# VHH binders against o26223: the designs that were tried, part 76

Target 1, 191 residues: o26223
Amino acid sequence: MKLLWTSQHIKVTVHIDGKVSKMDVLEAIKTRRSIRKYQDREVPEELIDKILDAAMCGPSAVDERPWHFIVVRNREMLEKIPEVHPYGAMVKDAPVAIIVCCDSSLEKIPGFWVQDCSIASQNILLAAHSLGLGAVWTGVYPLEDRVEGIRRLFSIPEHVIPFSVIPLGYPAENPGTRDLFDPDRIHLEKW
Below, E stands for the ipSAE of ESMFold2; O stands for the ipSAE of OpenDDE; V2 stands for 0.75 times the mean of E and O plus 0.25 times the DockQ between their complexes.

## First folded at step 6 (VHH)

Design e5 (framework vhh_8pnl_2)
Fold by ESMFold2-Fast, scan of step 6:
Structure e5 (fold): chain B 191 residues (1-191), chain A 120 residues (1-120)
Amino acid sequence: as target 1 above (191 residues)
Amino acid sequence: QGQLVESGGGLVQPGGSLRLSCADAGFTFDNYDMAWYRQAPGKERELVARITTGGSTNYADFVKGRFTISRDNAKSTLYLQMNSLKPEDTAMYYCAKAPFESWIDYFDYWGQGTRVTVSA
């Protein structure tokens, strides 16, 4: 891994095999947008593996890392997701979706798995963006009907909680970027 | 109560048409993506259609080709043109300010909605 500096980006990462990522971390965070329209193109397994590797690199409460992931490519299964997740209609049009789950048997401190799975979900979105893909986080937990619907659809055990459904694909829309910096929300030294 | 007010619902026969309106009393309408949701009795709310600030649209599969979402920023009003109505479209219809980056489609403020009944 080498870091290169360019005028287009603060730095560019070069992989050992000569592949180049042209987006630094700050740029990736600031330009990532939810993507709900996808090209009719398959996503290579190699890219899904890279995304899941990144997902597992997030911090977790007392390093409990309670994450499990279901990778869904089967068209029939993707088409059934909107039946149990009404706001997940775009999932049926995606070539692949990742379901982020918590294995409650891995919890060391009760309740912090929500933050853990949120971190994993955001890392999936960010990694996908850095690899030229688009994705969107569709919420499952804590809505009981969605949790149980997804559980039944994918044969998820009772001790495992589906947290989010994230469809991914090559983007077929460009919503642009947002300027969200608000200095009134920053307090120095005291409230 | 919230700033969004829905209207235009009613009783219609299968195959008929209705136009729903949603008025925003606030001064930030043009800064938000807008959406129509619906909820049948005893069911959870589902997204029907979304429109961005720039006018790009997205539709639930069950309404594609039949419903059209549009907005008038000068009037701070959102519309849903519903054609070829089916009994399955019977529901209370709600509009919402739909942040494009929201990871949850859950709202803490709802208008009273507007009821659409498609009789068999």
Scores: ipSAE 0.405, ipTM 0.737, lowest interface PAE 1.5, mean pLDDT 84

Design e50 (framework vhh_8pnl_2)
Fold by ESMFold2-Fast, scan of step 6:
Formats: sequence, structure tokens, C-alpha cells
Structure e50 (fold): chain B 191 residues (1-191), chain A 120 residues (1-120)
Amino acid sequence: as target 1 above (191 residues)
Amino acid sequence: QGQLVESGGGLVQPGGSLRLSCADAGFTFSNYDMAWYRQAPGKERELVARITTGGSTYYADFVKGRFTISRDNAKSTLYLQMNSLKPEDTAMYYCAKAPFESWIDYFDYWGQGTRVTVSA
């Protein structure tokens, strides 16, 4: 398992478990899809570490970086997530899930932590995709029942807000590509 | 985008078959994951089957082996072939553009649905 980076900083050659892949940033963004079906195969800790490193590299309001992450591999805990998060039914079948949280004690400016944690969540999805994994963002905040359910299940302190649950693994589905460019949503100089 | 119109429902005896159709009046059918949902009287709306843009299919456990979802991108039409129908399959059936990339549980339902009644 080795990561080799090209001198161009735009294209990456990745050696993971003996496989070689190449993907530039635009390709990664355009080909990433939500993945909800996973192979029965463990994700190495080294890949989770790389994903979380990427998650923490996003911009944040006033550089407050309020994110904390819970890495869940315990099968019994993963199986309980659908009880408090109905959309999270696929989480029980994933080998691992990451819970993105905001520590409100790290906030420097009120309210912008939502954008901060959104950026971290998207970086997790992109990093996972670039490493040959699949993932999906399942929303927790601002749905009060899900926030409190996840808080109780994972013993999260009151000053910490669970934001998203992201199951990930080696993909067992291929949803194909999307064509979403809509020029009618682009306004030149004024509305 | 555009409007989805369901058809093909009706009254059928137990063990019978029906084929439901969902026509997309819009021009983007091939770019969406599509799904069939149903709602029985007094019950919540539940997912029956989903088909992705890449052709992958998903089925609820209660219809596996009996129902088949398929799509015809040239005709902008989604199908649900229902075999070995049971009285408990009685429901209003809805097609939806499945927001596969949704990070929250939200499903678009189009039109009034099509009613399936399984009885003697």
C-alpha cells in the first residue's frame, strides 16, 4: 500500500493493495457518487487516517476548525445507527463509519460551524473516492431527533453537535456518471 | 426535471401479475436514479425497488424474487413487473426520481400514483 504523487500536483498515482489508479481533482469531483452497498472487506486504518487528514485540510470560518471525528468499526454500534437515523439503514452493512461532529467550544464566530463541517464531510467523500473506496453522507444536523439519538448512542457531550454520519467501504455498486452542468444557473455580471 | 405519470394499476386476483409504467415527460430521465414506492391504507410510504443510472437494482425484502424493476431510457419510461401478487401488495404505487446523491432522506413523488388491488 503506497501513495505516489506526481510533480504536477494535479494527477495522483495510487498504489493500494497492489492496484494502481490515476485521478485528477476535476475527475474525482465529477465521478464521485454516493455509495450505499459495500463489499464484506475491512478498510485499513492507514486509509482512514489519510481520509481524516484530508477532512481537516478544508477551510473554516476564522480558521476555527471546530470538527471532531468518531470512527466506528464496532458491528453492534453500527447496527444501532438505523434505530436513531432512519436514512442510515445502509450504515449497518458498512465496515466503518465516520461521525463528523462540531465542538462548540472551538467556535470563534457563531453559526459558521455548519459550513465548516459540510466542507469536512465533502472532503471525506472525495478522499474516500480517490482511494478506491465508496462513501455516503447521511444527514444528522439540523434534525433534532437524529442529533439527540446519535448523541446518546455514542456518548457525545452536550457541547458537541453530531453533524453527519458517513459510512464507507469498498464499493459493491457502480451508479455510473452524472451530467449536471446547467448554464441557465449561471448569470453574467448581474442576476 | 419534468413530470412523472404512473399507470398500469388495477384489480387482480392473488397469484396474478401486473406491469406498472412511469412515463417521464421531462428530458433528463437517463440522468436520474428511479424508484417505485408504495403506500397501503394507514401505512407509511415505503420503498419497493430502485434502479440506478448505471443499471444496478435494489429490492425490498418483501418483493425479492417476485418483482422486477427496469427502465427504457429511449422511451423515458420506468417499469415494475409484479408477479405472484398477494393481498398485502394492495397499495397506491408511486414512481420517484430517486435523489441518489441526497445527503438527507427526500424523495420526489410525481402525480397521483397508480392503485393496485389484489383480491378475489
Scores: ipSAE 0.394, ipTM 0.725, lowest interface PAE 1.5, mean pLDDT 84

Design e51 (framework vhh_8pnl_2)
Fold by ESMFold2-Fast, scan of step 6:
Structure e51 (fold): chain B 191 residues (1-191), chain A 120 residues (1-120)
Amino acid sequence: as target 1 above (191 residues)
Amino acid sequence: QGQLVESGGGLVQPGGSLRLSCADAGFTFSNYDMAWYRQAPGKERELVARITTGGSTSYADFVKGRFTISRDNAKSTLYLQMNSLKPEDTAMYYCAKAPFESWIDYFDYWGQGTRVTVSA
């Protein structure tokens, strides 16, 4: 999206090449945390474009790539999300949210769209982190009340399934890192 | 499976100290960020202190310098050392597993809490 088409003012100057975090892939994976508190700063459209590009680069079952994305910046719409997603209260405080959807008409193998949309969701979280942003995956599918609520709120067609709502912004918290390596879950040669 | 049992509360005079403990029988303690919350009568539940799996700590402004959160992963136990207690610290204290990486945004509160009363 071009700056000329936005009705929102970008109040923050972020230089992608000069200011962006230079994490390697392993560092990004290991240090990414869910972020639910955001600074009162707008996220540039250029960063959203980079995140969505990364979201579409994941592997996909028979390369069906059924994902579609809704980018929500409108404050009134963000404020309505907690009404249909009771544990999504932080979304109203985020400058932007991405809704990851599956277009079931693009599905070539039944049921594998869930993995495809999970991969896209994780790529959004990792890309956001690598760009100095914080994000959190809030679950929609398979909770039918949330699926229907989000569908109605954003006029999503019946053949499209909302999968996740991911608010993001500049982080206003730092929860630190986790040590999750468990060798008891690794089996050599057989169970 | 997995439940948190709080202990160590009691009645103390202003300026006193207490050490709260939270024991996890769930065998997954080391994989969770842990937190202490409190709730005074007629008030909402509020976060007191948080500790990550790696040991990083954070505190609410009203307890900074007075309370210390710590964990013992070998004993599956979380602690809150409370010093220089004030009447305003009077509350039921709850230990929580904080599934902050849950893609469903909620917190699990396990256990009945332990009561702290600060009065003369």
Scores: ipSAE 0.335, ipTM 0.685, lowest interface PAE 1.9, mean pLDDT 84

Design e52 (framework vhh_8pnl_2; at its last look DockQ between E and O 0.05; V2 from the best seeds 0.00; counts 0 for: pae O 12.4 > 2, grease 24.5 > 24.2, placed apart)
Fold by OpenDDE, look of step 7:
Structure e52 (fold): chain B 191 residues (1-191), chain A 120 residues (1-120)
Amino acid sequence: as target 1 above (191 residues)
Amino acid sequence: QGQLVESGGGLVQPGGSLRLSCADAGFTFSNYDMAWYRQAPGKERELVARITTGGSTHYADFVKGRFTISRDNAKSTLYLQMNSLKPEDTAMYYCAKAPFESWIDYFDYWGQGTRVTVSA
């Protein structure tokens, strides 16, 4: 076992043999942070597969599962993403990125694909974190310039909508933990 | 990866003005939120101002209308007009490329900084 990530309150242990310590769901949710700095280390395909498996396990409206995923490892393509994505600067430093897309032809109910792809994106983040990786959700939709930029860059068909770009890698930063609980956002019975 | 180069710092008297510039020779300037940070000796780096790709601006509380952040996308240059300078404004000022999200947590790229000294 090798300690990969150490914060004041969070320890992420990665096994040298590729095994990762188990993280419970609440821990994953509460300790997840956006990671934008990555080690010069490749992410095994096995981990990506696990992440994508998790991405496809979320619910979708009437089980429409409209999501598609582009796995990007090509260095040149990764370096081009920041040119069209204002929040994508860190992508050039990541060993891999996942682009979450919606195939509109798979929609059964219009509009719910946003929720579906959001769930998929979040599952990617949580899965990555649980596996000792860092990731960040960079929003593409609904900003037209980003959507079109990513579309052209990756030759995405018109009926397919790029939703998010998620760079992944072994973390090279420690952003710490955040307390995001706000009781003022909780209303009992009525506003 | 491009380089941010700050300029315009110097020595000014209290009440004086400076205009800082940040030239971006790297990636497409217009695609990034930009920000000014400052760091005084012995203090933590703190946000001064932020401007989004859409032109929306945000200022730290201590600015109180004294500073104006702006950008020229054609010139790939960020500016900070600083008026009514105070000794407390003495610091190294840094230009940064910032993501659109919670901008206090991370910046993608930092310049080398330009020093501002406000002294009688």
Scores: ipSAE 0.005, ipTM 0.263, lowest interface PAE 12.4, mean pLDDT 85
Fold by ESMFold2, look of step 7:
Structure e52 (fold): chain B 191 residues (1-191), chain A 120 residues (1-120)
Amino acid sequence: as target 1 above (191 residues)
Amino acid sequence: QGQLVESGGGLVQPGGSLRLSCADAGFTFSNYDMAWYRQAPGKERELVARITTGGSTHYADFVKGRFTISRDNAKSTLYLQMNSLKPEDTAMYYCAKAPFESWIDYFDYWGQGTRVTVSA
């Protein structure tokens, strides 16, 4: 390698599976952490597209796929989210947020949309992590004040239910991993 | 649960310093994100600082650089170095497991606390 250690523009290629490293899925699940501090750095549209593609890969009840996603990059809108979402203060510091919603007109089996949107939300977190981004799931549903606040702020129709707000960006913190395996939670054959 | 034990509180003058400690007798200390909370008389408990397993730290706005949270996983001990203390810092201080991975705010486990009084 003949690259100089100087203050210049350098592109680095990782040598484990091609141009960029790909994270093993079990590693991604075990190492993903909630990230609430972000660099002042834009997230390319291409990465958001990959994340949303992953979000839509999840299973859903009878394949109903009830999810819709609002991508928020506008600084004024991001700064307003904490006004209606008291635990979402970090959203104003994120370069982008994704609002996961359920379109109730797509619901085929009552009450399973929550599981459907939870799957999509977790896939967003894992995909972001695998792409070198950090994210955090901030809960909206079933807290009615948060639901109505977010619905009003983003002009979400009456039949569409905001489920979660997920700010994301390049991480400005490293929380570390945890070893949380607990054999007492595993029951063989019966309780 | 009585598995977290806070110590190091006391009476100090304004501008003084204290170092709080929290010992965890559990063998899983290094697997948990940890936090310090406080509760002044007539007020709700509030977050002071938290620290993750990897050492990332978060502070409440009122700290304004005066406090430093740290951990020693080998000793299963959490610390809070408090400098430039003010009368409004008077409170009971609690060690807790921090819900860093919670998608809602909730704090589920506490010690008995250690009293900090800033007066004179």
Scores: ipSAE 0.253, ipTM 0.596, lowest interface PAE 3.2, mean pLDDT 85
Fold by ESMFold2-Fast, scan of step 6:
Structure e52 (fold): chain B 191 residues (1-191), chain A 120 residues (1-120)
Amino acid sequence: as target 1 above (191 residues)
Amino acid sequence: QGQLVESGGGLVQPGGSLRLSCADAGFTFSNYDMAWYRQAPGKERELVARITTGGSTHYADFVKGRFTISRDNAKSTLYLQMNSLKPEDTAMYYCAKAPFESWIDYFDYWGQGTRVTVSA
């Protein structure tokens, strides 16, 4: 038999221009989709601050929290991202992008910064969705040409590794829902 | 990828129409967002249209109002209806399982493609 998943909890999250957004955690996780088309609307600084606060609340290896973030709103800079990151073409059309970076000087255990920055990236996507925004994770690490291209473009020091570029904005597309639950991937007690 | 087979291309006069089909031999068609791409001689590959699992569509500006993407999940087939064809639409057309939720756009999805030539 397949498990039934239902949510009956809705939490008031924010007031946005007099409107209230309601979404519980499970609903946020299940309904988040990658968004690559954005309205021509600025994202308030308050919402970016809330997203980055959420990004920094993730677990990290030995609590090393190696993440740093670059917030890019400058149109000229956003338009240059596709030159060094070909699959980030949508970034030039976004009102803002967040570059998630690892400061290797904060690393306490070699290699775990990748999981740390992945957690931060997913928290950005979930927080954006919960606030009525859309976002997409575009991969930088471990593709060497993209890492070095982004480093050069944003004057990132050699001890800092750009991990992901996440454009975000008010969504101008509405992807359909996904049914991803697969009980064949769940093993009880043993493989 | 060997799982997708495109068909329906041909020679057509300007203003004509063609319907492209893409058959998925795999069993996961309904769980993927699907897309049509094209590549003209001497040009880079470009996205033409995308359709999500839920039926939402996206079109490149150069085909809006002329092309329609659709899918038949029961037949595991993707379609592209092309109307008001222009010489600029001449290209090899490819379909792909569009990894809409992928954080990386690395793909070796080149099938055989189907050739569309628009000329008098």
Scores: ipSAE 0.429, ipTM 0.747, lowest interface PAE 1.4, mean pLDDT 84
ESMFold2 (binder alone), look of step 7: mean pLDDT 79; pTM 0.800

Design e53 (framework vhh_8pnl_2)
Fold by ESMFold2-Fast, scan of step 6:
Structure e53 (fold): chain B 191 residues (1-191), chain A 120 residues (1-120)
Amino acid sequence: as target 1 above (191 residues)
Amino acid sequence: QGQLVESGGGLVQPGGSLRLSCADAGFTFSNYDMAWYRQAPGKERELVAKITTGGSTNYADFVKGRFTISRDNAKSTLYLQMNSLKPEDTAMYYCAKAPFESWIDYFDYWGQGTRVTVSA
């Protein structure tokens, strides 16, 4: 049976060719891997929009939702990221990167924006994976040199803090899945 | 020049076996995912097998059923048991140590390699 709220159906738009991954949430979480090698293929704007929609749906401290996102497709700008982020070399080879930022003017509780932006970053990784893309979270905050380097490179205002740089694209590697379940880390009723 | 030292390579006839070892000097071995890569003359380096910190393994299709990757965290050593060797397995074999899921940094610690030659 179908839900007849609008009598509408989800349709593949003109921005994609219908190649969409289908997986449940647990499968997505368990099979997502960091991807640092990308195919020489454009990522449609529609997929970026879906990823950012998912990123903004995460929980945040007192619903402050302090995140802002910079979408970088310019090759010259992507090539400059490794100059200020030494372990972000793969970013220059990605078709697109998302910079997750905190607008401190939106902060309602001091310090919790770190958790907020972490949740947004993880949602980007999961959403990308569910759509057949690969991505990796490259850390910026709390490394002061990387924070200031990214700020200067992308003209980010002083009240905005760059948190992570996430290159993404169609994966050109398959690192496989992990079995990380460790029952020794689970304590029943008390420590 | 990494902290990893590969050994166990050599000359073997087709159908033979070799066991490669990779010793980790000076690092907390148990905290890292480990991999074996190989590079044949004139070709790019390719992944052979991976083992996670939790012990999960993954193999390239061309070695499935013939090679077994394992680790001994107490000895800080990675192994590759190679059975039913073929001439196509002739390559320099490299041990790699990488925190593949690290969000802060990505860096591979590569060893010097150990040579495997499969010839009649």
Scores: ipSAE 0.334, ipTM 0.714, lowest interface PAE 1.7, mean pLDDT 84

Design e54 (framework vhh_8pnl_2)
Fold by ESMFold2-Fast, scan of step 6:
Structure e54 (fold): chain B 191 residues (1-191), chain A 120 residues (1-120)
Amino acid sequence: as target 1 above (191 residues)
Amino acid sequence: QGQLVESGGGLVQPGGSLRLSCADAGFTFSNYDMAWYRQAPGKERELVAYITTGGSTNYADFVKGRFTISRDNAKSTLYLQMNSLKPEDTAMYYCAKAPFESWIDYFDYWGQGTRVTVSA
């Protein structure tokens, strides 16, 4: 595969003849950090497409895949998000944000859409990181005031539930990496 | 009276040492990642050091090898040991409860700060 770009230990490859190279997944998982400061640079549409493709590849309960996504690039709309999501101030400084939503009409098993949308949200974070971008998951559900605020702001229909708002961009901070392995949380054969 | 109370700042000569403390009176200390930030007059706040709930540490390049961050969960206290101090370390130092990886938003639980002045 043709080398496109590398960030630290993460390798990015180009798509050739419908085939893709396997990423260094473990490194991506271990080095991903929440990023809340972004460069004044636009994110290309093809990178957003790759991120959303990855988001839709996650497992879901009974393969219900209830997720829908809103891509927000409009500066005025991004600047209004902190008004209905008070701790999402960094969103107004991001070049783009993705709103992860659940279409409740696609739900086959009651309540598991939360896990489904969590998986999609995490895949967005990992895919963004693997492509040299930074992102952060800002929680919407189950805080009803935020759910309704985001719904009104983006004209989301009643049967669709906004789950998370994920601003992303080229990172303007580096919080470093963490070593979180804690063997005391591992129990062999029994608790 | 505040959530976080910093102490240990002062005036010190270049090459000197200071130990900063941050006491948490209002919240469950052991459940939070903790950070030290600093802000010089007219500049943005910048991350100095970060420590996770599990004790893993990260340092800004400009303090590596000179500063050590540590925590005592039983005393709900965060520390910053500052050695080989330089004039450019002069700043107001803040501790923060910094759940950087929290998906339920970023909470800025800041203290009042403690002043560090490095001069002859």
Scores: ipSAE 0.313, ipTM 0.687, lowest interface PAE 1.9, mean pLDDT 83

Design e55 (framework vhh_8pnl_2)
Fold by ESMFold2-Fast, scan of step 6:
Structure e55 (fold): chain B 191 residues (1-191), chain A 120 residues (1-120)
Amino acid sequence: as target 1 above (191 residues)
Amino acid sequence: QGQLVESGGGLVQPGGSLRLSCADAGFTFSNYDMAWYRQAPGKERELVARITTGGSTNYADFVKGRFTISRDNAKSTLYLQMNSLKPEDTAMYYCARAPFESWIDYFDYWGQGTRVTVSA
């Protein structure tokens, strides 16, 4: 046994459900990137459950919370998504995808379900990132051809509107970080 | 609202090198993630490489270690340095503004592309 050099670094680990977390909220928001390449590696069900829990915690217009989620792991179904969603080609290579839907019967105020489902979609992306996964939001609504294609493929009822398809997995790419702060978009007191 | 013009293609022998350029005509180049795509005869377009506004790069597996994407924001120009070229690299090469974080995932293509032919 030999000691050649010493470090005064302090190691701290927090074992909560087997996870070590070192990312604060601002760091998570600023470092999240869209991920379209995934490792050939299973995503555990408990991580999907955590992501969906986070998705349902967003603010909602009049707290109507109109979202429903379809979790797709079946390879044959994932392979059919690009046929009805042409810019979702990466979905077939993902181990899992989440389809964010609006149940219109849960609406309390007309039209704000779009913001509700947008918030849920972003929370899925942030939660996935915080758990060491990568994901990307691929748009469905308001493109009528994609809405109807996804509806047909997943037997979605007419009163339910598919909003986004979010493939996710362990990332196989690193797009790096962004610096997007633009002070020209900030107006003091008036436009 | 910008216009992208590709150049630098040509005929080269296997193992050779070419440098492709893509010039953005008069719009704010530095605000866009950029990408190179290629399309071989009878095939769909495929992503070759992308570069973010911050300079981070990503490459398709079939070009890693051989191609280098770079940008010069002062000249509003995107580059693709292609080394150790193979016959399979023969294609029309296109540059695109690549809104990598787009939730609708749409890429604009401008110009005719630049032809690369790798042949003995």
Scores: ipSAE 0.368, ipTM 0.700, lowest interface PAE 1.8, mean pLDDT 84

Design e56 (framework vhh_8pnl_2)
Fold by ESMFold2-Fast, scan of step 6:
Structure e56 (fold): chain B 191 residues (1-191), chain A 120 residues (1-120)
Amino acid sequence: as target 1 above (191 residues)
Amino acid sequence: QGQLVESGGGLVQPGGSLRLSCADAGFTFSNYDMAWYRQAPGKERELVARITTGGSTNYADFVKGRFTISRDNAKSTLYLQMNSLKPEDTAMYYCAAAPFESWIDYFDYWGQGTRVTVSA
């Protein structure tokens, strides 16, 4: 399997038949999978910039846009993340990770920053997938030990809350496709 | 409350075959990626094979070409067909619901295991 880059916004991550193919929005949503194994290959800063641009384009409660992002490329720092996040072992093998944070000083409506940071996290995953990268959302908030561990490790101030850690890189695995549509979860007119 | 129940283990001679089954006893099987793990004496638990909800499979190098993972969503049952068994395959085999898309990775769902012994 080979990764292929195009000049288009949408990119193919795995090249099966030698053709360059395109992924529309619905395909990106349906085919995005969590990726925890990465190639030993650097991610260009230009791609990180595109991903963070996409992260900031989601809807936000009263448009408060409370997120801040920490981009971590330092190997020693990436290797320390599993010490404070037990299920983040894959982070040490990733070329880069993004930490999604909430700056509470930007909050206009109490509590809705969780949804804002969730939207930003999902946009990071979708943008990464569309650009031929793999990523996984590893949860930090609301687990107190993880929140404080990440805070200490990255010198995050008291008014800022680390929400998620998202390692990303060129994928070294293909977990395949899921079919999750369940009509029993859809109710018409009333419950 | 869901529980995964493994069966099909036993004693076989080298070169023999076994078919393991994992039944969903209340777990929502069709919504999860499923996996077989094993733990040999004195070793850590290791991934043997994985299968997605859509049927895509992935195998550890040490079983590739000998083992086949499959699932039947209508019967809520996971299978592992084991051929050309070696003494090195002796282990407790565990069925796991792999919440591969879990953003928290906080919990795992495991079965109780089924014993496989490959010995003359």
Scores: ipSAE 0.396, ipTM 0.727, lowest interface PAE 1.6, mean pLDDT 84

Design e57 (framework vhh_8pnl_2)
Fold by ESMFold2-Fast, scan of step 6:
Structure e57 (fold): chain B 191 residues (1-191), chain A 120 residues (1-120)
Amino acid sequence: as target 1 above (191 residues)
Amino acid sequence: QGQLVESGGGLVQPGGSLRLSCADAGFTFSNYDMAWYRQAPGKERELVARITTGGSTNYADFVKGRFTISRDNAKSTLYLQMNSLKPEDTAMYYCATAPFESWIDYFDYWGQGTRVTVSA
């Protein structure tokens, strides 16, 4: 089976529970938290389309944009993820997960695809938060056992590398925000 | 430099209860997300329960409904209330900082742990 995305999905405006999202970029960055508890509530396809559009807008090395995404909504498949990812137990409780992958055939320079896929993963987290959703990045690459487990589970070709698994949904927890500014880590002019 | 000190382990019969404590011994853990881990003889270390600075909790499936993690930030103490104990709960129990925002799910543990033995 093939999943088809239309240009109409990309044109969807932001309406969440009858409320238009007004979070600015700095607020989104500073208030985003990892969310591992989700409401028993479906995430609309239109919101997933907006998140994936945002993911693809990140910078990449030589503009190679090597990312591919697998959207997983099937409950049986979500329930199998913890079998190949020991600390991914929360994934089975999420209504949806996104697997961020690198298609090595799109790589123009060796080695920078890790940064590319990291940027895409962070954009997914920020976009989800801005849309009223919660998400968490669960690491796959460079742990060879997790890479191979996810590859087998989702029939991922050998030239494609699974990078991260990101469950998401409407949040059922609020861990609050952090104050992380540390001026001792800022060096003026020299180390 | 600081260390977490676990206590409250012991020998208990199946169906019994124990309360584990983890205390600050030289650092302020109220600033950290915290977790309980366990390691049974011949097995890998596994996450039992996690709690954020704000009190949000997560539990491993094998302890849901039986164990409760809690914290007292004023006392810099972490707790694990263990009810309806089973022989398979026999392990060394460790507390550790548990970075809630980690994109890789590896956690450090601190101290020598406290031993829990469930047997008749």
Scores: ipSAE 0.424, ipTM 0.714, lowest interface PAE 1.5, mean pLDDT 85

